# VHH binders against o75319, part 88

Target 1, 181 residues: o75319
Amino acid sequence: GNHIPERWKDYLPVGQRMPGTRFIAFKVPLQKSFEKKLAPEECFSPLDLFNKIREQNEELGLIIDLTYTQRYYKPEDLPETVPYLKIFTVGHQVPDDETIFKFKHAVNGFLKENKDNDKLIGVHCTHGLNRTGYLICRYLIDVEGVRPDDAIELFNRCRGHCLERQNYIEDLQNGPIRKNW

## First folded at step 7 (VHH)

Design m5c (framework vhh_4orz_3)
Fold by ESMFold2-Fast, scan of step 7:
Structure m5c (fold): chain B 181 residues (1-181), chain A 118 residues (1-118)
Amino acid sequence: as target 1 above (181 residues)
Amino acid sequence: EVQLVESGGGLVQAGGSLRLFCAASGFTFSSYFMAWLRQAPGKRREWVALIEYGGSTYYADSVKDRFTISRDNAKNTVSLQMNSLKPEDTAIYFCAALEHYGSPFDYWGQGTQVTVSS
């Protein structure tokens, strides 16, 4: 349906670039059919996403969509110049190893191909918080060697909202490093 | 020379089925992800289905449970089985190849027309 996702209005549309990385996190953009249920100041379409990124003097080179649905917007609503990757992730559960490895593969591939530019990897789930924050932090910890608390703090500060799912936080802090990348 | 050649498009009534094929040559097919994208009249191209070199599949919400993507690495082919077709599925369907999740589409076919009548 055209139901606005639960609590979607509670979150800032787009965070800031995470310094020292190519990551930027945001909540799911909503296509025009959702605008009937939104005040003008609440609208956040795919076009609004790119305008807000440009306002920060940044450029997207890849969008990774972690939602379990495509009802919110279609890849066709995005500029043809920006690759789109769908990684279906279920909310509430810590992403499985297959999902983690797919995310790492996508990020590493983008970085290898984009050594000569400063384009960003945009990552979102429904709220751009729990699944998004988990996978970004998992990448920083497992691949970049960042300490878990530092990764979480950096994400929270740049997103403008703190990770909410305690099981995700616990896995990041005390869970195993996924070394099979 | 890299080539992706689509076939299987045509006219079908709502509720019908079609199977699209893509024959690939000129690159190491088994190392590439393969995708089907579509472009409806007056719209940009949108992703429909993706299959990894290892066989894992992903679908756009609008086609989930109706379309099935598959590949045959021995024959260098990828196919899209389309069931329960709707007028909204009317589009030119493109086969495309990419090296990995984060890469742009490296190779494109010329497309095959699918028209679903109401």
Scores: ipSAE 0.000, ipTM 0.143, lowest interface PAE 15.8, mean pLDDT 85

Design m5d (framework vhh_4orz_3)
Fold by ESMFold2-Fast, scan of step 7:
Structure m5d (fold): chain B 181 residues (1-181), chain A 118 residues (1-118)
Amino acid sequence: as target 1 above (181 residues)
Amino acid sequence: EVQLVESGGGLVQAGGSLRLFCAASGFTFSSYFMAWLRQAPGKRREWVALIEYGGSTYYADSVKDRFTISRDNAKNTVSLQMNSLKPEDTAIYFCATRYPDLGSYDVWGQGTQVTVSS
């Protein structure tokens, strides 16, 4: 059967919108076939995701999936009105400059196309924490000029969990700004 | 001010049917996932069925193809049609809302007792 990702149950399904930005972070949704391995309070399907976003009076305009697998849910499980973008990232390593560039271009493109609305960019990896938090914070630091500690604090507060990987935190605080264009 | 009032339980023979009702008030019903949970004597509370605001439904494997959850947003009501009842379905049945941030279910009422005899 379908095995639940390690520690997936330890994290809140969806964070809150990061104020002053269009970002919202969440853990990977799991399709219905995983629910037989979950207690009722642990279920978080693609449909659960959209209901939770709506309950916050928000609307998704783009999902960026940072996982290296497609086994958790299918893009066709998402509403047709919400674009889905896959950026394969391996865990444990700081994303390379090409990955950072792809993320920045996707975000910038979305923002230009969505100037007339307030739709959100939903970002997730497996736990919605390390790869997700790194790329969102990297964008805020490099593109929007946010101080590294402020970006990290904002992400941690809104996600409801603190970024865990020391190498990611150190790169955000002390690493070079990635100017990729 | 959230109130959920369950009704429709009773005693029924194995193979029979019952329909449970939940009347909701005090919140924007149409925007919430609604669920049915049950608890048998000496056992943990378990999830039975879930219906989202848009009508999509999900069921526990033990009740799939026997139970049907539905909602009426105009009347703030959720119901559970239970067919082909078994003695192991005997439990107190609770109507619940799903909490947005914690992924948990909130039970507000006293439930309705279902007893299935053989």
Scores: ipSAE 0.000, ipTM 0.111, lowest interface PAE 17.8, mean pLDDT 85

Design m5e (framework vhh_4orz_3)
Fold by ESMFold2-Fast, scan of step 7:
Structure m5e (fold): chain B 181 residues (1-181), chain A 119 residues (1-119)
Amino acid sequence: as target 1 above (181 residues)
Amino acid sequence: EVQLVESGGGLVQAGGSLRLFCAASGFTFSSYFMAWLRQAPGKRREWVALIEYGGSTYYADSVKDRFTISRDNAKNTVSLQMNSLKPEDTAIYFCAAGTIYEPGWFDPWGQGTQVTVSS
């Protein structure tokens, strides 16, 4: 169906760039067919996403879509100049090592190709919080050597919402470093 | 017409086991992810378990290590093995399918099968 994701309205559309990184997190954009169920101030289309990022004086160079669905918007709704990567990630479970590896590989590849610019990696799941926050923090901890609590605090502050899933938080704080380059 | 028919529910004592079945028809089963959801009296429907066509499985924290989801693609069936049942598992259990899946957003809906767990 064409229903709005549960609690989607409860979250800020777009966070702030995470300082010292190329990451920005946001909730899933919803294509025009969803707008009949939304007040004008609640709308957050793919176009709205790019407008909000431009308002922060930032530019997207890659979108990583972690949702397990394609019903909310289509890659064709995005500018052709911005690469789109789909990593199907189920909610509730800590992402498996293959998913973590795919995410790390995509981020590393982007950074190598974009060392001469300041474009951002946009990451989203449905709410831009749990799956999104987990994978960004996992990258910062495993690849950049950031302390787990510092990574989580940075994400929470910049997203404007705290990671909610205790199993994700526990894995970030106490789980093994994944060396699956 | 797309149909999902659940069966296998019943009354069971705490610590017991039940196996639920879902028979699917009217669509290309191999193109769909399958899931089990439940709805307790007076509560909203919640997701329990999901299985991809290829066999990868995912579970809600409340049932992890107790429930096992499986599918038979040749017979268009999905099943849920429920072990170490608790009174809080009492609910109507629904089978759901999705071509592209997000937990909590399933189509089509099944009819449901009642599971009651007592002491």
Scores: ipSAE 0.000, ipTM 0.167, lowest interface PAE 13.9, mean pLDDT 85

Design m5f (framework vhh_4orz_3)
Fold by ESMFold2-Fast, scan of step 7:
Structure m5f (fold): chain B 181 residues (1-181), chain A 117 residues (1-117)
Amino acid sequence: as target 1 above (181 residues)
Amino acid sequence: EVQLVESGGGLVQAGGSLRLFCAASGFTFSSYFMAWLRQAPGKRREWVALIEYGGSTYYADSVKDRFTISRDNAKNTVSLQMNSLKPEDTAIYFCARSYEGLTHDYWGQGTQVTVSS
């Protein structure tokens, strides 16, 4: 089945680069088989993603896919020059320490290997909001020493939508710093 | 309006089996992922099993090989077969609707499962 994710149309396809970071967040791209259910202006394929990033004068160097499914698009639908990393994340619960570690490791590795360019780390879940925002903010708090409220505000402003999951927000604000790298 | 009603909970001895049912109404059931979650006393709600509209299934590590989730799209029902039950499985079990994997938007009232000894 080619069912479009619930509320997927309600969210902006791609946010703005988060200033002072290499992060950009977006909702999940949908492969061509989903386009029969979408108006032309609603389409957001892997190709559309890269076109929108270029329209912002940015370039992707890594995509981290946080969705719990592989049905929306295939890694093969992405340019061969852009690495793709799948981290299966549970959408209801705060990501576990192993998941947080995998995300941090991928980000740190990318940054180390891309010191001489300004390419972005693209992060998405289904809506590019809750899991995406949590892991980006968790990285900024734990690794970059950003104050939790500042990290959340930066993400919300640049994504164009506010984090919705109260348990995620509470963990970011009041939870322990994860020293798991 | 969306309604999810669980049934089938009860008391069972360790090593026993139970089958939980969830009757769904108020939405196009076949278009949604369905999930089972559980909450033990003093613990946070945790995910147990997920089924895609097409039948693909996913399980938490703690229940892999013991629990089986299934659905009947014609009857708007999702079920959880629980085998080899352990005292640690004691919890209130919730049926949930998901618009993707484990991103839930509606929950049932829950059904109590108690595993003794």
Scores: ipSAE 0.000, ipTM 0.210, lowest interface PAE 10.7, mean pLDDT 87

Design m5g (framework vhh_4orz_3)
Fold by ESMFold2-Fast, scan of step 7:
Structure m5g (fold): chain B 181 residues (1-181), chain A 118 residues (1-118)
Amino acid sequence: as target 1 above (181 residues)
Amino acid sequence: EVQLVESGGGLVQAGGSLRLFCAASGFTFSSYFMAWLRQAPGKRREWVALIEYGGSTYYADSVKDRFTISRDNAKNTVSLQMNSLKPEDTAIYFCAAPQYDFTGKDYWGQGTQVTVSS
């Protein structure tokens, strides 16, 4: 028994690249076994993800999976040419410092190794919204020096949905800057 | 419907040990990750430990090397062995089934209280 995530159909599959960054956010892809529960226009498999990225004239160089489960798809469902990183994060609470530092380390490493190309870092949780938006915005604020409201607005506009968790928004706006190295 | 029932909490002195249990039903337990989270009064809920269906384990830095999560797929149970307990470990401990990615209802019970005295 494969249940699709609650409210998963309510969200756009893939956002737009966030201008001035290498980030693109999306909701969790669902492997073939979930398709019997979806209309054709609702399907969003790993293959569909790469097709939609390509349709935007973009290319993924890294996927960061923030879900707390591996049941929706397996790394083996992705092209071998695209690195996959799993960072287990729980929903509802602000990610801890270890999680934030792991995310920053992965992003910084990718950017150093990909200076000569324009490949994107794809980030997703279940809906590609709260955990995803928090960690991307936290990176932009702490590492890139972006103003919190500007980071949040950029993410919301490009994702096509606004961050929903007030505790996440409050931490981004008023919380401490996490040290980076 | 998913049901998770926690037990094993109590009062213990600093340096002591407790073992928490979670009985799960309503889903294919052997195919899903199981986790323990905790929440102290006035604090946000924090992740403590995770065990995947294959037995691999992950721990928050604050509990690493002190806590051990385990599962019994034949009995649909998850356990958390807590050693070298500190007053800072005082919290309500919740069992969670992460296949719902904490977005659905019915993935947590009422929790079990752990109090560590100085």
Scores: ipSAE 0.000, ipTM 0.181, lowest interface PAE 12.6, mean pLDDT 84

Design m5h (framework vhh_4orz_3)
Fold by ESMFold2-Fast, scan of step 7:
Structure m5h (fold): chain B 181 residues (1-181), chain A 118 residues (1-118)
Amino acid sequence: as target 1 above (181 residues)
Amino acid sequence: EVQLVESGGGLVQAGGSLRLFCAASGFTFSSYFMAWLRQAPGKRREWVALIEYGGSTYYADSVKDRFTISRDNAKNTVSLQMNSLKPEDTAIYFCAAYGDSIPRYEYWGQGTQVTVSS
């Protein structure tokens, strides 16, 4: 029963830091038990994640896991020095306001506690694309006042893949700003 | 208020079975991972089993194939079926919930004692 997520191999493991922000997006790491189903060049374990971040001369200070499962890896597979936050989100549906508020709260808290360093907030869902891109863009639009099209372009360029779900794109461009303070 | 209340512990002979229950209240149970951990006298607390909202289960090597974790989201209950018990399984067993906290379990029960006689 360690099935690789559908289309997981189609996506780059880790994007680049989004300039002017503390965000970096990636697809879900897969623990060692998945490696029998992967070629060596396809492997992307928690260890591989941290190695790839270091190769970019970056350091993670927080991981936000947006998947609705913990079968892919356990928080215990991560270094103790890197906090891990689980926000359960279902795919396909635009995240509800409570989920958006939880994400914003976590980001704001991290930024307040990490003003003296340059550590990154790593965000992932299964593919590190739709739920991940939505919540990062939602934060940039609602909190930082970025234009929706600019937020989406920045995410797409840095992730190396374009947001695919039309309902997510539509909500970012035309939906209401979610105020949470 | 948040409560996790364990039950089902007791004294059992080696090779026997026990089923532990944990009743949860005061939080959105269906969105949380539920776990069983244990602490033997003089040792640190160790993880035993984990069940995610969707039902996927994970076990420590020491209990694999002997213990089964399950949940009932309608009743806000998580259970641990313990078979082929060994004296080494003697410990206080704790129910814990993990959802929004990093990396520690957010909510803990008070524990239930399990004693396996040799």
Scores: ipSAE 0.000, ipTM 0.128, lowest interface PAE 14.6, mean pLDDT 86

Design m6 (framework vhh_etentamig_d1)
Fold by ESMFold2-Fast, scan of step 7:
Structure m6 (fold): chain B 181 residues (1-181), chain A 118 residues (1-118)
Amino acid sequence: as target 1 above (181 residues)
Amino acid sequence: EVQLLESGGGLVQPGGSLRLSCAASGFTFSDYWMSWVRQAPGKGPEWVSYISYSGEDTYYADSVKGRFTISRDNSKNTLYLQMNSLRAEDTAVYYCAKGLYPSTFDYRGQGTLVTVSS
């Protein structure tokens, strides 16, 4: 059904660009069929996403969708000029090495092909927080050499919400660098 | 245990070249990103370069881009830094570090001194 994800209304729709990176995080956009269950000020459709990004004077070049479902919106709801990548992730558990590798590969490929522009990589899960924050921070730590606490603080500040899952935080702070990339 | 042994430093003229090596032991070298970090006299450590597990991806500090090349030979457990067009400001002790600086700088070697002077 057209049920709003639990606690979805509790989170800001879209964060700010993470300075020094090409990342921006947001919660899952909801297609028009969900709007009957939302007040006008609560709506966050794919169109609303692109409007909010433009209001920040930014431009999306890639969307990475980490949700385990296609019920919230379809790739066809996005402009055809913005590539869409689906990486199915299950909530609650730290993403496995294969998932981490897929994310890193997608980010590196985008950056290599977009050296001549300043377009952003938009990343979301359901709330744009735990899975999203984990994979962005894991990339910054493993690939860009950012200190774990610095990566987490940067994500939290720019998203406007702190990572909530202790197992994700613990893995970022004390876990190994992932071998699959 | 974890051991990193740098070599190849020395005195060189401005515009010259040096190749640094780091021999790694006590861990599975091919499983880890590796870093080059330098520390100039009276200054804190500065990241120079990273290389991925496979050697496929490399990253450089802006101060060394186009002049330095990081590489690795996983069959020999050895990390390299080819330094070209050396400048006086490149004078520093150069350290090999296991993993990504600064998070893993505790696993650094003893360093090799590079002096760029006329």
Scores: ipSAE 0.000, ipTM 0.126, lowest interface PAE 15.9, mean pLDDT 86

Design m6b (framework vhh_etentamig_d1)
Fold by ESMFold2-Fast, scan of step 7:
Structure m6b (fold): chain B 181 residues (1-181), chain A 119 residues (1-119)
Amino acid sequence: as target 1 above (181 residues)
Amino acid sequence: EVQLLESGGGLVQPGGSLRLSCAASGFTFSDYWMSWVRQAPGKGPEWVSYISYSGEDTYYADSVKGRFTISRDNSKNTLYLQMNSLRAEDTAVYYCARPFTYGSEFDHRGQGTLVTVSS
């Protein structure tokens, strides 16, 4: 169906850059066909995403889409100048090691190629919270050596919403450090 | 003009080995991550391996881990894929690619070299 995702309106469209990193998190943008179901102030299209990022004096260099669907928007709805990566993730399970590896690899590749600029890695799932926050925090913990509680606090503050899934939080705090970076 | 030219493909029996090469020109090869992507008959493209611009970091698809080795020689602008313990399911056209993002997406790819693993 062309239905608005559950609880999608409950979340801030886009967070702030996480200081000391290149990450910015947001909820899934919705293509124009969804706008008839939204008030003007509720709209968050791909165009709205880029406008909101620009309003923060930031620029996207990569979008990582963690949703398990392409019904919300198409890569073609994005500027050709911004790379788009799809990593299919299931919403209730802690992402597996292969998914974590793919995310870490994409981030590392972007950072190596973007040393000369300050462009951001935009990460989203449906709400830009649980899967998004898990993978960003996992990267900070495993690759950058950030303490788990510090990574989670930084994400929560910048996203404007706290990670909700206890199994994700538990894995970040007490799970093993994975070397597949 | 960016050009990538693959070579080294051929017919090999299961358990055999092949070494693929890719000659790059038209860009500063040492500044770019490089990848190998393959496309089996009747299937979509599948990412195989990535290598960092320096060669220090390498990554592999689970289907090829332990069997394939990616490497590069920046002084020769050449990318390599050493394929060991080849299986029938490795049969595909192999493309040298300058990746746009992670996975099988790329901004430039070569013409490809056919690898056929047959008994």
Scores: ipSAE 0.000, ipTM 0.141, lowest interface PAE 14.7, mean pLDDT 85

Design m6c (framework vhh_etentamig_d1)
Fold by ESMFold2-Fast, scan of step 7:
Structure m6c (fold): chain B 181 residues (1-181), chain A 118 residues (1-118)
Amino acid sequence: as target 1 above (181 residues)
Amino acid sequence: EVQLLESGGGLVQPGGSLRLSCAASGFTFSDYWMSWVRQAPGKGPEWVSYISYSGEDTYYADSVKGRFTISRDNSKNTLYLQMNSLRAEDTAVYYCAKYISGPQLDYRGQGTLVTVSS
C-alpha cells in the first residue's frame, strides 16, 4: 500500500553531518506514488534527499537502508553513482551481532575506498532515529572509541531528535563492546 | 520568468518513433533536474522521466522503461525525450517541467500532443 509510515511526518527529513565523522542520518525517502497523500512541503523523495544534502554543501557516497521493507522506494530510484546497501533490521529490537558486523564492515570498506574525498555515509531506517542512531553510535563507540554518552549526544544534536527506545540507549551505555569487524 | 516550450509531437503509427524537445529559458538550466510528464485524454498527469542536472543519472516510469530515453544539452538549454516502440496508450500531451517533488509539477505552455494511432 501507499500508506505513509506512522509518525513519519513528525521527524525532520535530514539531519546535519555528525562533525568528526562521515555520517548523516535521515528518515526513509518515499517514492513518487506516496506524494498524492502529502502536502508539497511534506514530500521527501529519493531525489529530495539528494537536493537537501547538496543544500548543506555535502555529497552522499553510500546509502545504508536499515528498513525491513522495500515498499517505500527502490534502489533504482537513486542515482547510479551512489552505492546502496540494504541491511534488513526489525524495529523495536536491538540489532543482533551479525547486523552490527555487516554495518561496521560496510562503513570500514567505504572509508578505505574514500580516503581522498569527503563523501558522506547516509544511514536511514523508517524515522532515521532508533535503528539508525543505534548503529551509528555503536560504530563510534566500538570502532572509534567514543564514550557512549558523547556518541548519543552527538547523534541526537545532529539528527535534531533524541533516540527514543530505552533498550537501545541502555545497550549503548552499558552493553558490551562488539569487536566484529 | 521561467519559460519551457515543448515541441516535436505529432501523429505516429504504433511501433513508430518521435523525439520531443523542450527549450528552457529564464533560469540556469544546467543547475536543475528536469522531467517529462504526460496527461492522456480523460486522465490525470503521469510522471514519465527524470534527468539529473549533468545528464549522468536518468529515471523512467515502468510503463516507458526500455522504450523512452531522456537526454539534455546544457549548452543549448534543451531537454529531449526520444520515444521508440510507441503504443496507443502513449497518446497524451507531453509537458517539460523542472524537477519538483510533490503531486504538481511546474508546467509551462501548452505542451506537445503525441497521438499514436493507425
Scores: ipSAE 0.000, ipTM 0.150, lowest interface PAE 14.8, mean pLDDT 85

Design m6d (framework vhh_etentamig_d1)
Fold by ESMFold2-Fast, scan of step 7:
Structure m6d (fold): chain B 181 residues (1-181), chain A 119 residues (1-119)
Amino acid sequence: as target 1 above (181 residues)
Amino acid sequence: EVQLLESGGGLVQPGGSLRLSCAASGFTFSDYWMSWVRQAPGKGPEWVSYISYSGEDTYYADSVKGRFTISRDNSKNTLYLQMNSLRAEDTAVYYCAKHSLYEGTPDYRGQGTLVTVSS
């Protein structure tokens, strides 16, 4: 299976660091088996991801993969020095409380272990937009006390694309604060 | 024609066991990750378990870990869920789901099979 994810080419590969946070969002990197279906300027491999992060003068300390598949790249395609965490998150549905708790726990653990550096938490789903934006914004709202509209605006600006799923946006704006899993 | 045919649901007592099956047709079964998703009365859908195309990698929701086992037989185009130590909280309609190569989103082609855990 070498199928390019639907609309994957429509999205910027990597956003910018979200100021005041340790988050950076990007779309799923595609391993070499996808190269034949891509023009050179469309390629975005795991290596390309790390090169683009370095070009922004940033450094990844953790990757959180929210895709519900491992078809696009393998953890072994990443540098051994960067921890990789898989949180299987179903697309189109607002992530359940257990998934939200796992994400928060992983972020809190990273921040505790990385107080003495400025390394980033890289978060991606297929497009680096809806599941990615939801969980980052959910964290900022629930843990950091950011106002929902401000969290969404910050993510949209830094990602370079606006959250598209109305159910995700509605939950962020009007849903309950998740304190338990 | 893409089709998922589920079976094995029924009434079972707490502490009992049940084995669900999903017969897949109309696509190359061995090329796709598969999952089981359930929806309990009055609740939203909950992901239960996920299995790689080869069957070598399996993942479970914390609520079922150690009690449920997902497996597949690619030679028979069949997905299984072995459910042990069943609890009243496991009462739900269980759906067999195929994952799209394009988005990783489940493709719920199955009609679901009802599992009721009650005395």
Scores: ipSAE 0.000, ipTM 0.192, lowest interface PAE 11.7, mean pLDDT 86

Design m6e (framework vhh_etentamig_d1)
Fold by ESMFold2-Fast, scan of step 7:
Parts: structure tokens; sequence; C-alpha cells
Structure m6e (fold): chain B 181 residues (1-181), chain A 119 residues (1-119)
């Protein structure tokens, strides 16, 4: 089981911080056991993640892992100074309301706890694109009142890749706002 | 030193009730969102419930909605989970957590409290 996720090599490891927010998106880091299947320039371990974020003069305060697996890396592979939150999500489907609520409350709790710093919320699924982009954009739309097209454009620009799944895009643009009232 | 100590688990028959408690120390409890997380034998962790710092907002997993109630007493630094209409599938170790922390990464946390639902 050290199979590299399909198309994982096609995506940039880490995007840029989304300006005006505390979000940064990236693809799933792969623990050392995967490195024998990768060229040196293709490696993206948990350590590589933190090095790349530091190179942008940013600092992670939280990682939200949206994958439906523990096989790519373990929380213990991350620095002890950074909280890790697992929200199990299935690919291809728009995340359900429970998942959206979990994500919103995780973000709100982080922001409440981190008022006096500028640490980032790192969010990833397998490719750091569809589930990741959906939940970040859903938060911006529902909680921060950002227009759907503006949220999507901001995510696409900062991630360096456009959201691919039309059902996710359509839900963001035309779907109901998920308010927790 | 942040410490969370869970209690109140035990053996209960299907349809029964239990109340779990979590005593918090080493941080300003009233400033944090709190959660209950459970892990059934051989399975990954599952979020059960969230509660806001003030207690006004609560959220539940679909599997427990209508049966479980999360609450907190900020004057006692204590989190609660009232569990009613218990089912065999509720059998798990229950952990309380602040936002963003995972039990496996916090050596000072208690080992959770075991809830076994069987006849």
Amino acid sequence: as target 1 above (181 residues)
Amino acid sequence: EVQLLESGGGLVQPGGSLRLSCAASGFTFSDYWMSWVRQAPGKGPEWVSYISYSGEDTYYADSVKGRFTISRDNSKNTLYLQMNSLRAEDTAVYYCATFGQYPSRFDYRGQGTLVTVSS
C-alpha cells in the first residue's frame, strides 16, 4: 500500500495564503514510505509542507485534514506545535450539512483562539482542490458574506488550480446558504 | 498544563442512559469551543457534538441527534454529554476535546471514558 494517489503529481504542493482570510490550501502530504515512488523534486512530506509555508513567510496554526483515509500520513508526522483536526469526507459528493457545520465551527474556534496572531488554517483533501475549495468557499460565502463567484475566483487564484467538479461549483453559486440558526 | 479528564462511562443496556463529564484545567475553559469525539473498537474517531464557548450554540452528528445533549458549566470548568436511548453502535471510548486538538497528540489528556452498550 504505498500507491501514490491518482493525479497527485499533477497539482502544486501548496497554494498561497488567500488574502483577507486565514486560509491556505495544499495537497495531501505523503509520509516517508511513499518517497521511493517519487523523484526528489516530487516529494511533499509533512516536513516539506512546513518548509514551503515558512518560505512564504507564513505560519500554520491548524491543519484540517478532509481525506477519508489515514494512510497518507499520521498526525504524529506533524510538528507537535500545530493542532490537527480530521473531518472525514467522501470525494465526488458535495459535503453534507454536518460536515459543513463541523468545518465552520473548527474555523470559528481557531479564529476566536488566535485573535492576537496571524497564523493560518491549512486545509487539504487528496489534491487540495475540490473538497478543500468547496469548504473554504462555503465558509467565505455563508459566514463572511463573500459573493460566490468572488470566493471561487480567490480560491482558484491562490491555489493555482481551478475547482474541477461542476456539482461543487453549482452548489456554491446557486445552492442554499447553510446558516446555523 | 492543559488537562481534560473524562468520566461517567460504563456498561448500560440498549435504551438506557448515561451522563459523561469532562473536567478541564490549565486554560480559560469559557473561551473555548468544546467537543465530544468517540472511537469505536477498530474504527477511526467520529465527532459526536460541538458546543460554543457560551453554550448557546450546539451541533450534533446525525447518528446521535435527538438522543444526546451537550452542555457546559463554565463556573465549574466542566463539559457534559447526556446520552439517552443508547444503542449497541454507541459503544466507544468517548473523549472531550478543545477545538483543533486530537486525543492522540495530547499526552496530558485522560484516556477517555468507555461506554459499552450491550444486553
Scores: ipSAE 0.000, ipTM 0.150, lowest interface PAE 15.2, mean pLDDT 84

Design m6f (framework vhh_etentamig_d1)
Fold by ESMFold2-Fast, scan of step 7:
Structure m6f (fold): chain B 181 residues (1-181), chain A 120 residues (1-120)
Amino acid sequence: as target 1 above (181 residues)
Amino acid sequence: EVQLLESGGGLVQPGGSLRLSCAASGFTFSDYWMSWVRQAPGKGPEWVSYISYSGEDTYYADSVKGRFTISRDNSKNTLYLQMNSLRAEDTAVYYCAKTPYLSGDAFDIRGQGTLVTVSS
């Protein structure tokens, strides 16, 4: 269906680049079929995503889609020049170790291939907040050695919304560190 | 044609060691990240380890970290898994797979695997 995701309109479409990283977070883009249920200023299509990134003087080099659905947009709705990676994640539960590893592997591979440019890794779930913020913060903590509270604060500030799921926050603050995994 | 041939499995006692090999052909081995994946009886595939193109970057599942070592010899087109301090829980068929960093959660398992049984 063409149902707008619950609370989707409550969130800013795109955050700011997280300084010192290659990450930018955003909510799920919605293909043209959803636009009949949206006011012009509420529209956020794949095209709108790329326009908003360009308006920030940034360029996407990879999109990581964390949603457990393909109903919101298709990879074919994206420019062929931008790689797209789907990592199916279920909401509410903290992502499992295999999911965390897949995310870290994709990020590390992108950074190695893109060491000579400044292209961004765009990450989204439905709202671009809980699953997105968890995996980005998990990467910063485990791989980059950032303190948990600092990673969470950086994400919240740049996304423009605070991580909402207490179990995700508690895992980031008190969970085990999984270096290079 | 891509071919991956796993070998080195067998019956080993708890605490023992085994070295698995994967002979690769039909693609430029040095261009791919390689993985070891295992499948225990009655369970789905479980990722074990990753190694980068050059062999400089390695990643391990928490269950095997400190006990297993992944390595590669690009001159021989061969991937290895050195398994130490083996436990009954390590009993599985072990597969190697070529894994582009953008492959998501899919592993291209093409070989028959090599069976590792840890039992007294």
Scores: ipSAE 0.010, ipTM 0.229, lowest interface PAE 9.6, mean pLDDT 86

